VHH binders against Toll-like receptor 5 (TLR5). Designs and how they scored, part 3

Target 1, 146 residues: Toll-like receptor 5 (TLR5), of Homo sapiens (Human) (o60602r691to836)
Amino acid sequence: YKYDAYLCFSSKDFTWVQNALLKHLDTQYSDQNRFNLCFEERDFVPGENRIANIQDAIWNSRKIVCLVSRHFLRDGWCLEAFSYAQGRCLSDLNSALIMVVVGSLSQYQLMKHQSIRGFVQKQQYLRWPEDLQDVGWFLHKLSQQI

## First folded at step 4 (VHH; framework vhh_8cml_1)

Design h6 (from G3 with S106E)
Fold by ESMFold2-Fast, scan of step 4:
Structure h6 (fold): chain B 146 residues (1-146), chain A 122 residues (1-122)
Amino acid sequence: as target 1 above (146 residues)
Amino acid sequence: EVQLVESGGGLVQPGGSLRLSCAASGFTFSDYAMGWFRQAPGQEREFVALISWSGGSTDYSDSAKGRFTISRDNAKNTVYLQMNSLKPEDTGVYFCAAVEYIYDSEGTYDYWGQGTQVTVSS
């Protein structure tokens, strides 16, 4: 694989993703980080069709990490990427998709979205911790799944 | 229009108490973590306390632990800071701040109030 993981998230969450995840996980942010990550803002090919870039990122990454926030759920490109990643998992019969729920989304709100409901029902998802004391443990757990 | 409006500041003697309030409008309050910061004369703004979007988790600076309590009322769109055993070094302008997702208490906040003055002096 070209990448250890493709990080799929809404552009509205970029500042949080950069500070919470990229600075701690991505080798291009620090030599001490463990993973070669792919994300749209840096790694997509200029001039290519956006769907083709998403598909390439999904097929060239060992894992796909979707950061599911309320902004993600309102972003058509994020939902298409999630559907395509779920399709890859079904066709390959493997656990390549990692869903991380971010923010105040309730179980009820998650179950309202057809595109993620099937995954939520069948798979375990991770939830970004409310307690800052748990952030370090969470990052360790996420790293074990990549 | 997003607004955070602090109130409850004032002059108090050492050992006294104050309760600060921050009224929020223009966004879905229950989706945001809320923090309190302060800025003392001639110093940089520093973190005081944080409460998660649900109210289920709180975090405090070392100077605030055991003396200050942060709480929120999501029905009233208000966050509070109860300050007990106040000391002269607690003097400063107190700001409330809102952030949708936080990973570090001193991270970037989305919205800030204009502040309320707290003076602890005999």
Scores: ipSAE 0.626, ipTM 0.807, lowest interface PAE 1.6, mean pLDDT 88

Design h7 (from G3 with S106P)
Fold by ESMFold2-Fast, scan of step 4:
Structure h7 (fold): chain B 146 residues (1-146), chain A 122 residues (1-122)
Amino acid sequence: as target 1 above (146 residues)
Amino acid sequence: EVQLVESGGGLVQPGGSLRLSCAASGFTFSDYAMGWFRQAPGQEREFVALISWSGGSTDYSDSAKGRFTISRDNAKNTVYLQMNSLKPEDTGVYFCAAVEYIYDSPGTYDYWGQGTQVTVSS
């Protein structure tokens, strides 16, 4: 694979994602980091079809990590990317999709979205910790799944 | 209508203490992490302190560690910053901010107060 993971998130969450994840996981932010990550803001080709870029990222990455926030749930492209990643998982008969819920979203709020409902029903998601002291432990656990 | 209202700023001599308060309204306070940031004239906004939604975790800038204490009272929808051993370089406008996630960058915070002036001068 070209990338260890494709990191799918709403553009409105970019600053948080950069500080919380990219600076700690992505090799282009630090040579001490572990993963070669793909994300839209850096790695997508300007002027190209967005859906084609999303599909290429999904197929060229070993894992797909979706950061599901309130902004993600309001973004049609994010929800399409999630659905496409689920389709790849079914086609390959593997568990390439990792869902991470960020923020104060209840299971009931998540269940309203058809694209992610199956993951929520099966409790197949990680929740970003609210306790700052648990963030390091959480990043280690997320890294084990990538 | 979301509001964050800071109070407790003022003029103090080096070595003095101040307690800042931030009263929140218009959102579910206990669902948000709360931060304090400061800005000196002509400088960018910098992180001072953070407290998680439950109050179980705190974080501080290197300049604030050992001198400042952040706390919150979810029943009163208020976050506090106790500042001890104040130095002239602590002078600035102090802002209260709320975020759904735990961030240390000012660009990611959802709600901001108008700020309260802290001046440490001999």
Scores: ipSAE 0.006, ipTM 0.201, lowest interface PAE 10.8, mean pLDDT 83

Design h8 (from G3 with Y109F)
Fold by ESMFold2-Fast, scan of step 4:
Structure h8 (fold): chain B 146 residues (1-146), chain A 122 residues (1-122)
Amino acid sequence: as target 1 above (146 residues)
Amino acid sequence: EVQLVESGGGLVQPGGSLRLSCAASGFTFSDYAMGWFRQAPGQEREFVALISWSGGSTDYSDSAKGRFTISRDNAKNTVYLQMNSLKPEDTGVYFCAAVEYIYDSSGTFDYWGQGTQVTVSS
């Protein structure tokens, strides 16, 4: 695979993603980091169809990490990317697709969306910690799944 | 428009107590983590306390542990800081701040209040 993981998230969450994840995981932010990551803001091809870029990112990445916030759930492109990864992946989706729930989303709110409902019902997701002391441990756990 | 309005500051003797309040408006309060920061004269702004969006997790600076308690009332869109056993070193302007997702105790927050003065003096 070209990339260790494709990070799918709402553009409204970019500042948080950059500071919380990219600076600690992505080799282009630090040579101390472990992973060659793909994300829209840096790696998508200017002028190419967005659907084509999403499909390319999914097929050229070993893992797909979806950062599911309330902004993600209100973004049609994010939901389509999740559905595409789930529907088109040839491998076990529990191994290839990593769902991370971020922020104040309840199980009820997550269950409203057909594309993610199966993962929610099976509790096959990680939750970004509310406790600052747990952030480092969470990043280690996420790294082990990539 | 987003607003955070602090109140409850004042002059207190060493060993005394104060309860600060921060009233929030213009955003969905229950979706945000809330923090308290302070700035003493001639010093940089420092972290004091943090409470998660649910109220299920709280974090404190070493200087605040055991003396200060952060709490929130999501129905009233208000966060509180109960300060006990106040010391002269606690003197400063206390700021309320809001952030959607916490990842460290740095000053990188989305919204800030204008502050309320706390003076601990004999």
Scores: ipSAE 0.596, ipTM 0.793, lowest interface PAE 1.5, mean pLDDT 88

Design k1 (from G3 with S52T)
Fold by ESMFold2-Fast, scan of step 4:
Structure k1 (fold): chain B 146 residues (1-146), chain A 122 residues (1-122)
Amino acid sequence: as target 1 above (146 residues)
Amino acid sequence: EVQLVESGGGLVQPGGSLRLSCAASGFTFSDYAMGWFRQAPGQEREFVALITWSGGSTDYSDSAKGRFTISRDNAKNTVYLQMNSLKPEDTGVYFCAAVEYIYDSSGTYDYWGQGTQVTVSS
């Protein structure tokens, strides 16, 4: 694979994602980091349509990490990317999709979205920790799944 | 329109207590973590205390731990800072701040109040 993971998130969450994840995981932010990551703001090809870029990112990455925030759930492109990633998972022997829930989203709010409902019902997702003391442990746990 | 309005500051003697309040409006308060920061004359702004969106977790600076308590009332859209055993070093302008996705207590906050002055002197 070209990338260890594709990070799919709402552009409205970019500053949070950069500080919480990219600076700690992505080799282009630090040579001490572990993963060669792909994300839209840096890696998508100028002039190509967004669907083609999303599909290329999904098929050229070992894992797809979706950061499901309130903004993600209001973003049609994010939900479409999640659906395409699920399509790839159906063709693989390994689950390539990692769902991370961010913020105060309740089980009820997550269940409203058909695209992610299956992952929610099966408890097949990680929650970004509410307690800051757990952030370091969570990043280690996420790294083990990538 | 988002607003954070601090109150409860004032002059107090060393060893005294103050309770600061921050009234929030214009956003869904229960979805945001709330922090308190302070800035002393000639110093940089520093973190004091944090409470998560549910109120289920708190974090404190080393100087605040054991003396200050942060709490929130989601029904009233208000966050509080109870300050006990105040020291002259606690003098400064105290700011309320809100952040939807917290990753670090010193991270970037989305909204800030204008501050309330706390002076600890004899």
Scores: ipSAE 0.587, ipTM 0.782, lowest interface PAE 1.7, mean pLDDT 89

Design k2 (from G3 with S54T)
Fold by ESMFold2-Fast, scan of step 4:
Structure k2 (fold): chain B 146 residues (1-146), chain A 122 residues (1-122)
Amino acid sequence: as target 1 above (146 residues)
Amino acid sequence: EVQLVESGGGLVQPGGSLRLSCAASGFTFSDYAMGWFRQAPGQEREFVALISWTGGSTDYSDSAKGRFTISRDNAKNTVYLQMNSLKPEDTGVYFCAAVEYIYDSSGTYDYWGQGTQVTVSS
């Protein structure tokens, strides 16, 4: 694969994603980091079809990490990317999709969204920690799944 | 319009107590972690305390541990800072701040109040 993971998130969350995840995981932010990551803001081709970029990112990455926030759930492109990634998992018979829930979203709120409902029902998601003291451990746990 | 309005500051003697309040409006308070910061004249703003959106997790600076307690009331859209055993070194303008996704106590916060003055002096 070209990338260790494609990181799918709402553009409205970019500042948080950069500080919480990219600076700690992406090799282009630090030589000390572990992963070669793909994300839209840096790696998508300007002026190209957005769905083609999403499909390329999904097929060229070993894992797909979706950061499911309230903004993600209101973003049609994020939901399409999640559905497409889920389709790849079924096609490959492989657990390539990693769902990370961010913020105060309850299980009931998550269950309202058809595109992610299957993952919610199976409880196959990680939750970003509410306690700052758990952030370091969470990043280690996420890294083990990538 | 988003607003954070601090109150409860004042002049107090060393060893005294104060309770600060921060009233929030214009956003869904229960979705945000809330922090308290302070700034003394000529100094940089420093972290004091943090409380998660449910109130189930709190974090404190070393100087605040054991003396200060942060709490929140989501029904009232208010965060509090109970300050006990106050020292002259606690003097400064105290700000409340809101962040939707917490990753670091000294990280970027989305909204800030204008601050309330706390002076600890004999």
Scores: ipSAE 0.600, ipTM 0.787, lowest interface PAE 1.7, mean pLDDT 89

Design k3 (from G3 with S54R)
Fold by ESMFold2-Fast, scan of step 4:
Structure k3 (fold): chain B 146 residues (1-146), chain A 122 residues (1-122)
Amino acid sequence: as target 1 above (146 residues)
Amino acid sequence: EVQLVESGGGLVQPGGSLRLSCAASGFTFSDYAMGWFRQAPGQEREFVALISWRGGSTDYSDSAKGRFTISRDNAKNTVYLQMNSLKPEDTGVYFCAAVEYIYDSSGTYDYWGQGTQVTVSS
């Protein structure tokens, strides 16, 4: 694979993603980091169709990490990317899809979205910690799954 | 309009106590983690305490541990800082801040109050 993981997230969460994940995981932010990551803001081709970029990111990454916030759930492109990664034509990527829930989202709020409902019902997701002291442990756990 | 309004600051003698309040409006308070920061005269702004969106977890700076307690009341859109055993070095302007997702104790918060002055002096 070209990338260890594709990070799919809402552009509204970029500042958080950069500080919480990219600075700690992505080799382009620090030579101490472990992963060659792909994300839209840096790695998508400017002149290309957005869905084609999403498809390329999914196919060229070992893992797909979806950062499911309330902003993600309001973003049609994020939900399409999740659905594409989960789809039948990409059956092998279903084992590579990592769903991370961030923020105060309840199970009820998550269950409203058909594209993610299966992961929610099967409890196939990680939750970003509420406790600051658990953030380091969580990053280690996420790293083990990538 | 988003507003964070601090209150409860004042002058207190060493060993005294103060309770700071921060009233929030203009956003869904229960979706945000809340923090307290302070800035002493001639110093950088520093982290004091943090509480998660439902109040299930808290974090404190080394100087605040054992003396300060952060709490929140989501029904009242208010976060509190109970400060005990106050020392002259606790003197400064105390700021309330809101962040949607916790990741560290850094100053990269979404919303900030104007601050309330705390002076610890004999």
Scores: ipSAE 0.512, ipTM 0.740, lowest interface PAE 1.8, mean pLDDT 87

Design k4 (from G3 with S57T)
Fold by ESMFold2-Fast, scan of step 4:
Structure k4 (fold): chain B 146 residues (1-146), chain A 122 residues (1-122)
Amino acid sequence: as target 1 above (146 residues)
Amino acid sequence: EVQLVESGGGLVQPGGSLRLSCAASGFTFSDYAMGWFRQAPGQEREFVALISWSGGTTDYSDSAKGRFTISRDNAKNTVYLQMNSLKPEDTGVYFCAAVEYIYDSSGTYDYWGQGTQVTVSS
């Protein structure tokens, strides 16, 4: 694969993704970081249609990490990307997709979304911690899944 | 427009108590973690306390542990800091701040108030 993981997230969450994840995981932010990551803001090809870029990112990454926030669930492109990632998971025996729930989303809210409900019920998902003391532990756990 | 408005500061003697309030508007308060920071004259701003979006978890600086309590009322869009056993070194401007996703106590916060002055002096 070209990338260790594709990070799929709402553009409204970019500042958090950069500070919480990219600065700690992505080799282009530090040579001490572990993973070669792909994300839209840096790695998508200008001039190509967005769906082609999303599909290319999904097929050229070992894992797809979807950062499912309120903003993600309100973004049609994020939900389409999740659906494409699920399609690849079916092809790859459901091993490639990592779902991370972020922020104040309840289990009830997650179960209401048809596109993610099946994944939530059948596959492992992670929740971004409410406790500041658990953030370091969580990043270590996420790294083990990638 | 997003606003965070602190109140409840003032002058107290050592050993006294104050309750600070921060009223939030212009965003969905219950989706945000809320923090309190302070800054003494000529010093760097420092973390005091943090409460998660649900109120289910809190975190405190070493100087605040056992003396200060952070709490929130999501129905009133307000975060509080109850300050007990105040010491002269607690003097400073106290700021509330909001962040949608916690990742670092001293990290980037999305919104900041203008602060309220706390003076602990005899």
Scores: ipSAE 0.632, ipTM 0.795, lowest interface PAE 1.4, mean pLDDT 89

Design k5 (from G3 with S57R)
Fold by ESMFold2-Fast, scan of step 4:
Structure k5 (fold): chain B 146 residues (1-146), chain A 122 residues (1-122)
Amino acid sequence: as target 1 above (146 residues)
Amino acid sequence: EVQLVESGGGLVQPGGSLRLSCAASGFTFSDYAMGWFRQAPGQEREFVALISWSGGRTDYSDSAKGRFTISRDNAKNTVYLQMNSLKPEDTGVYFCAAVEYIYDSSGTYDYWGQGTQVTVSS
């Protein structure tokens, strides 16, 4: 695989993703970090079809990490990317999709979205911690799944 | 417009108590973690306390632990800081701040209030 993981998230969450995840995980933010990550803002090819870029990211990454926030659920492209990732996951003997729920979303809110409902029902997801003291532990746990 | 308005500051003697309030408007309060920071003259802004969007998790600075309690009322769009056993070193301007997703106590916050002065003096 070209990438250890593709990070799929809403552009409205970018500042949080950069500071909470990319700074600690992505080798291009620090040579002390572990993973060669792909995300739209940096790695997608300008002027090319967005669907093609999403499909390329999904198929060229060992894992797909979807950061599911309320903004993600309001973004049609994020939901479409999640659907493509599920399609790949169904073809794998190994689970390729890692779903991380962030913010105040309840299971009820998650279940309202057709594209993620099946995954929520059939697979477990990780929840970004509410406690600052749990952030380091969570990053370690996420790293083990990538 | 987004606003965070602090109140409840004032002058109090060492050993006394104050309750600060921060009234929020212009955003969905229940989706945000709420923090309190303070700043003394000539010093950087310092983290004091944080409460998660649900109110189920709280974090405190070492100087605040055991003396301060952060709480929130999502129906009133208000976060509180109950300060007990106040010391002169607690003197400063206290700021309310909101962030949608926590990741560290000094992390980027989305919204900030203007602050309320707390003075602890005999």
Scores: ipSAE 0.625, ipTM 0.802, lowest interface PAE 1.2, mean pLDDT 88

Design k6 (from G3 with W53R)
Fold by ESMFold2-Fast, scan of step 4:
Structure k6 (fold): chain B 146 residues (1-146), chain A 122 residues (1-122)
Amino acid sequence: as target 1 above (146 residues)
Amino acid sequence: EVQLVESGGGLVQPGGSLRLSCAASGFTFSDYAMGWFRQAPGQEREFVALISRSGGSTDYSDSAKGRFTISRDNAKNTVYLQMNSLKPEDTGVYFCAAVEYIYDSSGTYDYWGQGTQVTVSS
């Protein structure tokens, strides 16, 4: 694969994603980091079809990490990317999709969205920690799944 | 529309106590972690205390540990900072801040108040 993981998230969460995840995981932010990551703001081709970029990112990444916030759930492109990634997982019969819930979203709120409902019902997701002391261990756990 | 309004600052002698309040409006308070920061004249803002959105966990700077207590009342959309055993070096403008996703105590916060002055002098 070209990328270890594609990070799918709402542009409204970019500052958080950059500081919480990219600075600690992405080799382009530090040579101490482990992963060659793909994300829209840096790696998508300007002016090209957005769906083509999403599909390319999904097929050329070993894992797809979806950062599911309230902003993600209001973004049609994020939800389509999640659905497309599910389709790849079913086609390849592998568990390439990693769902990370961020913020205070309840199971009820998450289950309102058809595209993610199956993952929610099966408890196939990680929750970003509420407690600051758990952030380091969460990053370690996420890294082991990539 | 989004507002954080601090109150409770003032002048106090070393060894004294103050209780700061921060009243929040314009957003769903219970979805946000709340922090207190302070800034002395000519200095950078520094972290003081943080409380998780549920109130289940708290974090303090080394200078605040054992003297300050952060708490919140989600029904009243208010966060508090109880400051005991105040020292002259605690003097500064105290700011309330809100962040939806915690990753670092000194990280980027979504909303900031205008601050309340705390002066500790003998």
Scores: ipSAE 0.598, ipTM 0.793, lowest interface PAE 1.6, mean pLDDT 89

Design m1 (from G3 with A33V)
Fold by ESMFold2-Fast, scan of step 4:
Structure m1 (fold): chain B 146 residues (1-146), chain A 122 residues (1-122)
Amino acid sequence: as target 1 above (146 residues)
Amino acid sequence: EVQLVESGGGLVQPGGSLRLSCAASGFTFSDYVMGWFRQAPGQEREFVALISWSGGSTDYSDSAKGRFTISRDNAKNTVYLQMNSLKPEDTGVYFCAAVEYIYDSSGTYDYWGQGTQVTVSS
């Protein structure tokens, strides 16, 4: 694969994603980091080809990591990317999609979204920890799944 | 729009106690991590305490551990800082801050209050 993972998130969360994840995981942020990541803000080609860019990112990445915040759930492109990733999981008969819930979203709120309901119902997601002491452990756990 | 209003500051003698309150409006309070910071004249703003959106997790600076307790009431849109065994070094303006998600206790808070003055002296 071209990328170890495609990191899908709402542009409104970019600053948090950069500080929480990219600076610790992405090789382009530090030589000490482990993964060659793909994300829209750096790696996508112009907006007119957004569907093609999303599809290319999904098929050229070993894993797809979706950071599901309330902003993600209000973003049609994020939900479409999640749906395309589910399509790949069906084709591969393998789990390429990693869903990470961030913030205060309850299971009830997540269940309202048809695009992700299957993952929510099966409890096939990770939660970003509320306890800052658990962040290091969580990053290690996420790294093991990539 | 978004407002954070601190209250409860004042003058207290060393060893005394104060309870600070921060009333929030203009956003869904229960979705936000709330923090307390302080700043003394001529010094940088420093982290004091934080509480997660549910209230299930808290974190404290080394200087606050064992003396200060952060709590929140999501029904009242208010966060509190109970300060016990106050020392002259605790003197400063105390600020309430809010952020949706956090990875580290320091920096990158979205909203800040105006502050409330705490003075610990004889």
Scores: ipSAE 0.598, ipTM 0.789, lowest interface PAE 1.7, mean pLDDT 88

Design m2 (from G3 with A33T)
Fold by ESMFold2-Fast, scan of step 4:
Structure m2 (fold): chain B 146 residues (1-146), chain A 122 residues (1-122)
Amino acid sequence: as target 1 above (146 residues)
Amino acid sequence: EVQLVESGGGLVQPGGSLRLSCAASGFTFSDYTMGWFRQAPGQEREFVALISWSGGSTDYSDSAKGRFTISRDNAKNTVYLQMNSLKPEDTGVYFCAAVEYIYDSSGTYDYWGQGTQVTVSS
């Protein structure tokens, strides 16, 4: 694989994702970090078909990590990327897709979205921690799944 | 459209109490960590207390621990700071601040109120 993981998130979450996650995981932010990550804001080709970029990111990454915030759920491209990643998981018969739920989203709110409903029903997701003390432990757990 | 409006400041004697409120509007309050910061004349802005978006986690500066209590009411989009055993050193402008999805006292906050003055003097 070209990338250890494709990190899929809404562009409206970029500042938070960069500060809380990318600076601690992505090798291009620090040589102390562990993973060669792919994400839209840096790695997608300007002017290219967005669907093609998403598909390329999914097929060229060992894992797909989706940060499911309320902004993600309002972004059709994020939901399409999630759906496409599920298709790859079924094709490869593996657990390449990692779902991380962010914020106060309830199971009821998550269940309204057909693209993620199966994952929600199986309760196969991590939840981003509210406590700073839990962030390091969470990042370690996420790193073990990548 | 985003607003954070502090209230409850005033003049109080050493050993007294004040309750600050911060009314929020224009964003999804229940997804934001809320913090209280203060600034005394000629000094940098310093952290006082914070509360996670659900209210499940709180943290305090060493000077505030044991004397101040932060709380929130997500139904009312309001965060509070109950201040007891006030000291002259607590004098300053108190600001509420909001940041989405991050629980961190040292982080950059997205929104800031205009502040409310607290003066502890005899």
Scores: ipSAE 0.439, ipTM 0.728, lowest interface PAE 2.3, mean pLDDT 88

Design m3 (from G3 with A33H)
Fold by ESMFold2-Fast, scan of step 4:
Structure m3 (fold): chain B 146 residues (1-146), chain A 122 residues (1-122)
Amino acid sequence: as target 1 above (146 residues)
Amino acid sequence: EVQLVESGGGLVQPGGSLRLSCAASGFTFSDYHMGWFRQAPGQEREFVALISWSGGSTDYSDSAKGRFTISRDNAKNTVYLQMNSLKPEDTGVYFCAAVEYIYDSSGTYDYWGQGTQVTVSS
């Protein structure tokens, strides 16, 4: 694969994602980091069809990590990317999709979105820790799944 | 519009106690982590205490541990800082701050109050 993971998140969350994840995981932010990541703001080709960019990111990445925030759930393109990633998992017969829920989103709120409810019902998702002391451990756990 | 309004600051003698309040409006309070920061004269702003959106998790700076207690009342959209055993070194302007997604206690917060002055002197 060209990338270890495609990191899918709402553009409204970019600043948080950059500081929380990219600076700690992506090799282009630091040579001590472990993963060659793909994300829209840096790696998508300007002027190309957005669907084509999303599909390319999904098929050229070993894993797809979706950061499901309230902004993600309100973003049609994020939900489309999630659906494409699910399609690849079925096609490859593998568990390439990693869902990470961020913020105070309840089970009820997540279940309202039909595109993700299958992962919610199977409890096939990680939660960004509410306790700051668990953030370092969580990043190690996420790294093991990538 | 989003507002964070601090109150409860004042002058207190060393060893005294003070309770700060921060009233929040304009956003869904129960979705946000709430923090207290302070800025002493001639120094940079520093983290004091944090409480998670549910109130289930708290974090304190080393200087605040054992003396300060952060709490929140989601029904009243208010966060509190109970300060005990106050020292002259605790003097400063205390700021309330809100953040939806937390990764570092001293990181970037979404909303800030204007601050309330705390002075500890004999």
Scores: ipSAE 0.611, ipTM 0.792, lowest interface PAE 1.4, mean pLDDT 89

Design m5 (from G3 with S30D)
Fold by ESMFold2-Fast, scan of step 4:
Structure m5 (fold): chain B 146 residues (1-146), chain A 122 residues (1-122)
Amino acid sequence: as target 1 above (146 residues)
Amino acid sequence: EVQLVESGGGLVQPGGSLRLSCAASGFTFDDYAMGWFRQAPGQEREFVALISWSGGSTDYSDSAKGRFTISRDNAKNTVYLQMNSLKPEDTGVYFCAAVEYIYDSSGTYDYWGQGTQVTVSS
């Protein structure tokens, strides 16, 4: 694979993703970091169809990490990317999709979305911690999944 | 329009107590972690306390731990800071701040209040 993981998130969450995840995980932010990551703002090809870029990112990454916030759930492109990633998981017969729930989203709110309902029903997701003390442990746990 | 309005500051003797309040409007309060910061004259703004969106987790600076208690009332869209055993070193402007997702105590916060003055002097 070209990338260890594709990070799929809403552009409204970019500042958080950069500070909480990219600066600690992505080799292009620091050579001390572990992973060669792909994300839209840096890595998508200018002038190409957005759906083609999403498909390329999904097929060229070992894992797809979806950062599911309330903003993600209101973004049609994020939901399409999630659905496409699920399709690849079924085709490859592997668990390439990692769902991380961020913020105050309840199970009820998550269950309202057909495209993610299967992951919610099986409780197949990680939740970003509420406790500041748990952030370091969570990053380690996420790194083990990638 | 997002607003965070602090109140409860004032002048107090060393060893005294104050309860600060921060009333929030213009956003979904229940979705945000709430923090308190302070700034003394000529110094950088420093972290004091943080409470998660649910109220289930709290974090404190070393100087606040054991003396201050952060709490929230989601029904009233208000966060509180109960300050006990106040010291002259606690003097400063106290700011309320809101952040959607926590990642560290010095992280970027989305919304800030204008602050309330706390003066601890004999």
Scores: ipSAE 0.570, ipTM 0.785, lowest interface PAE 1.8, mean pLDDT 89

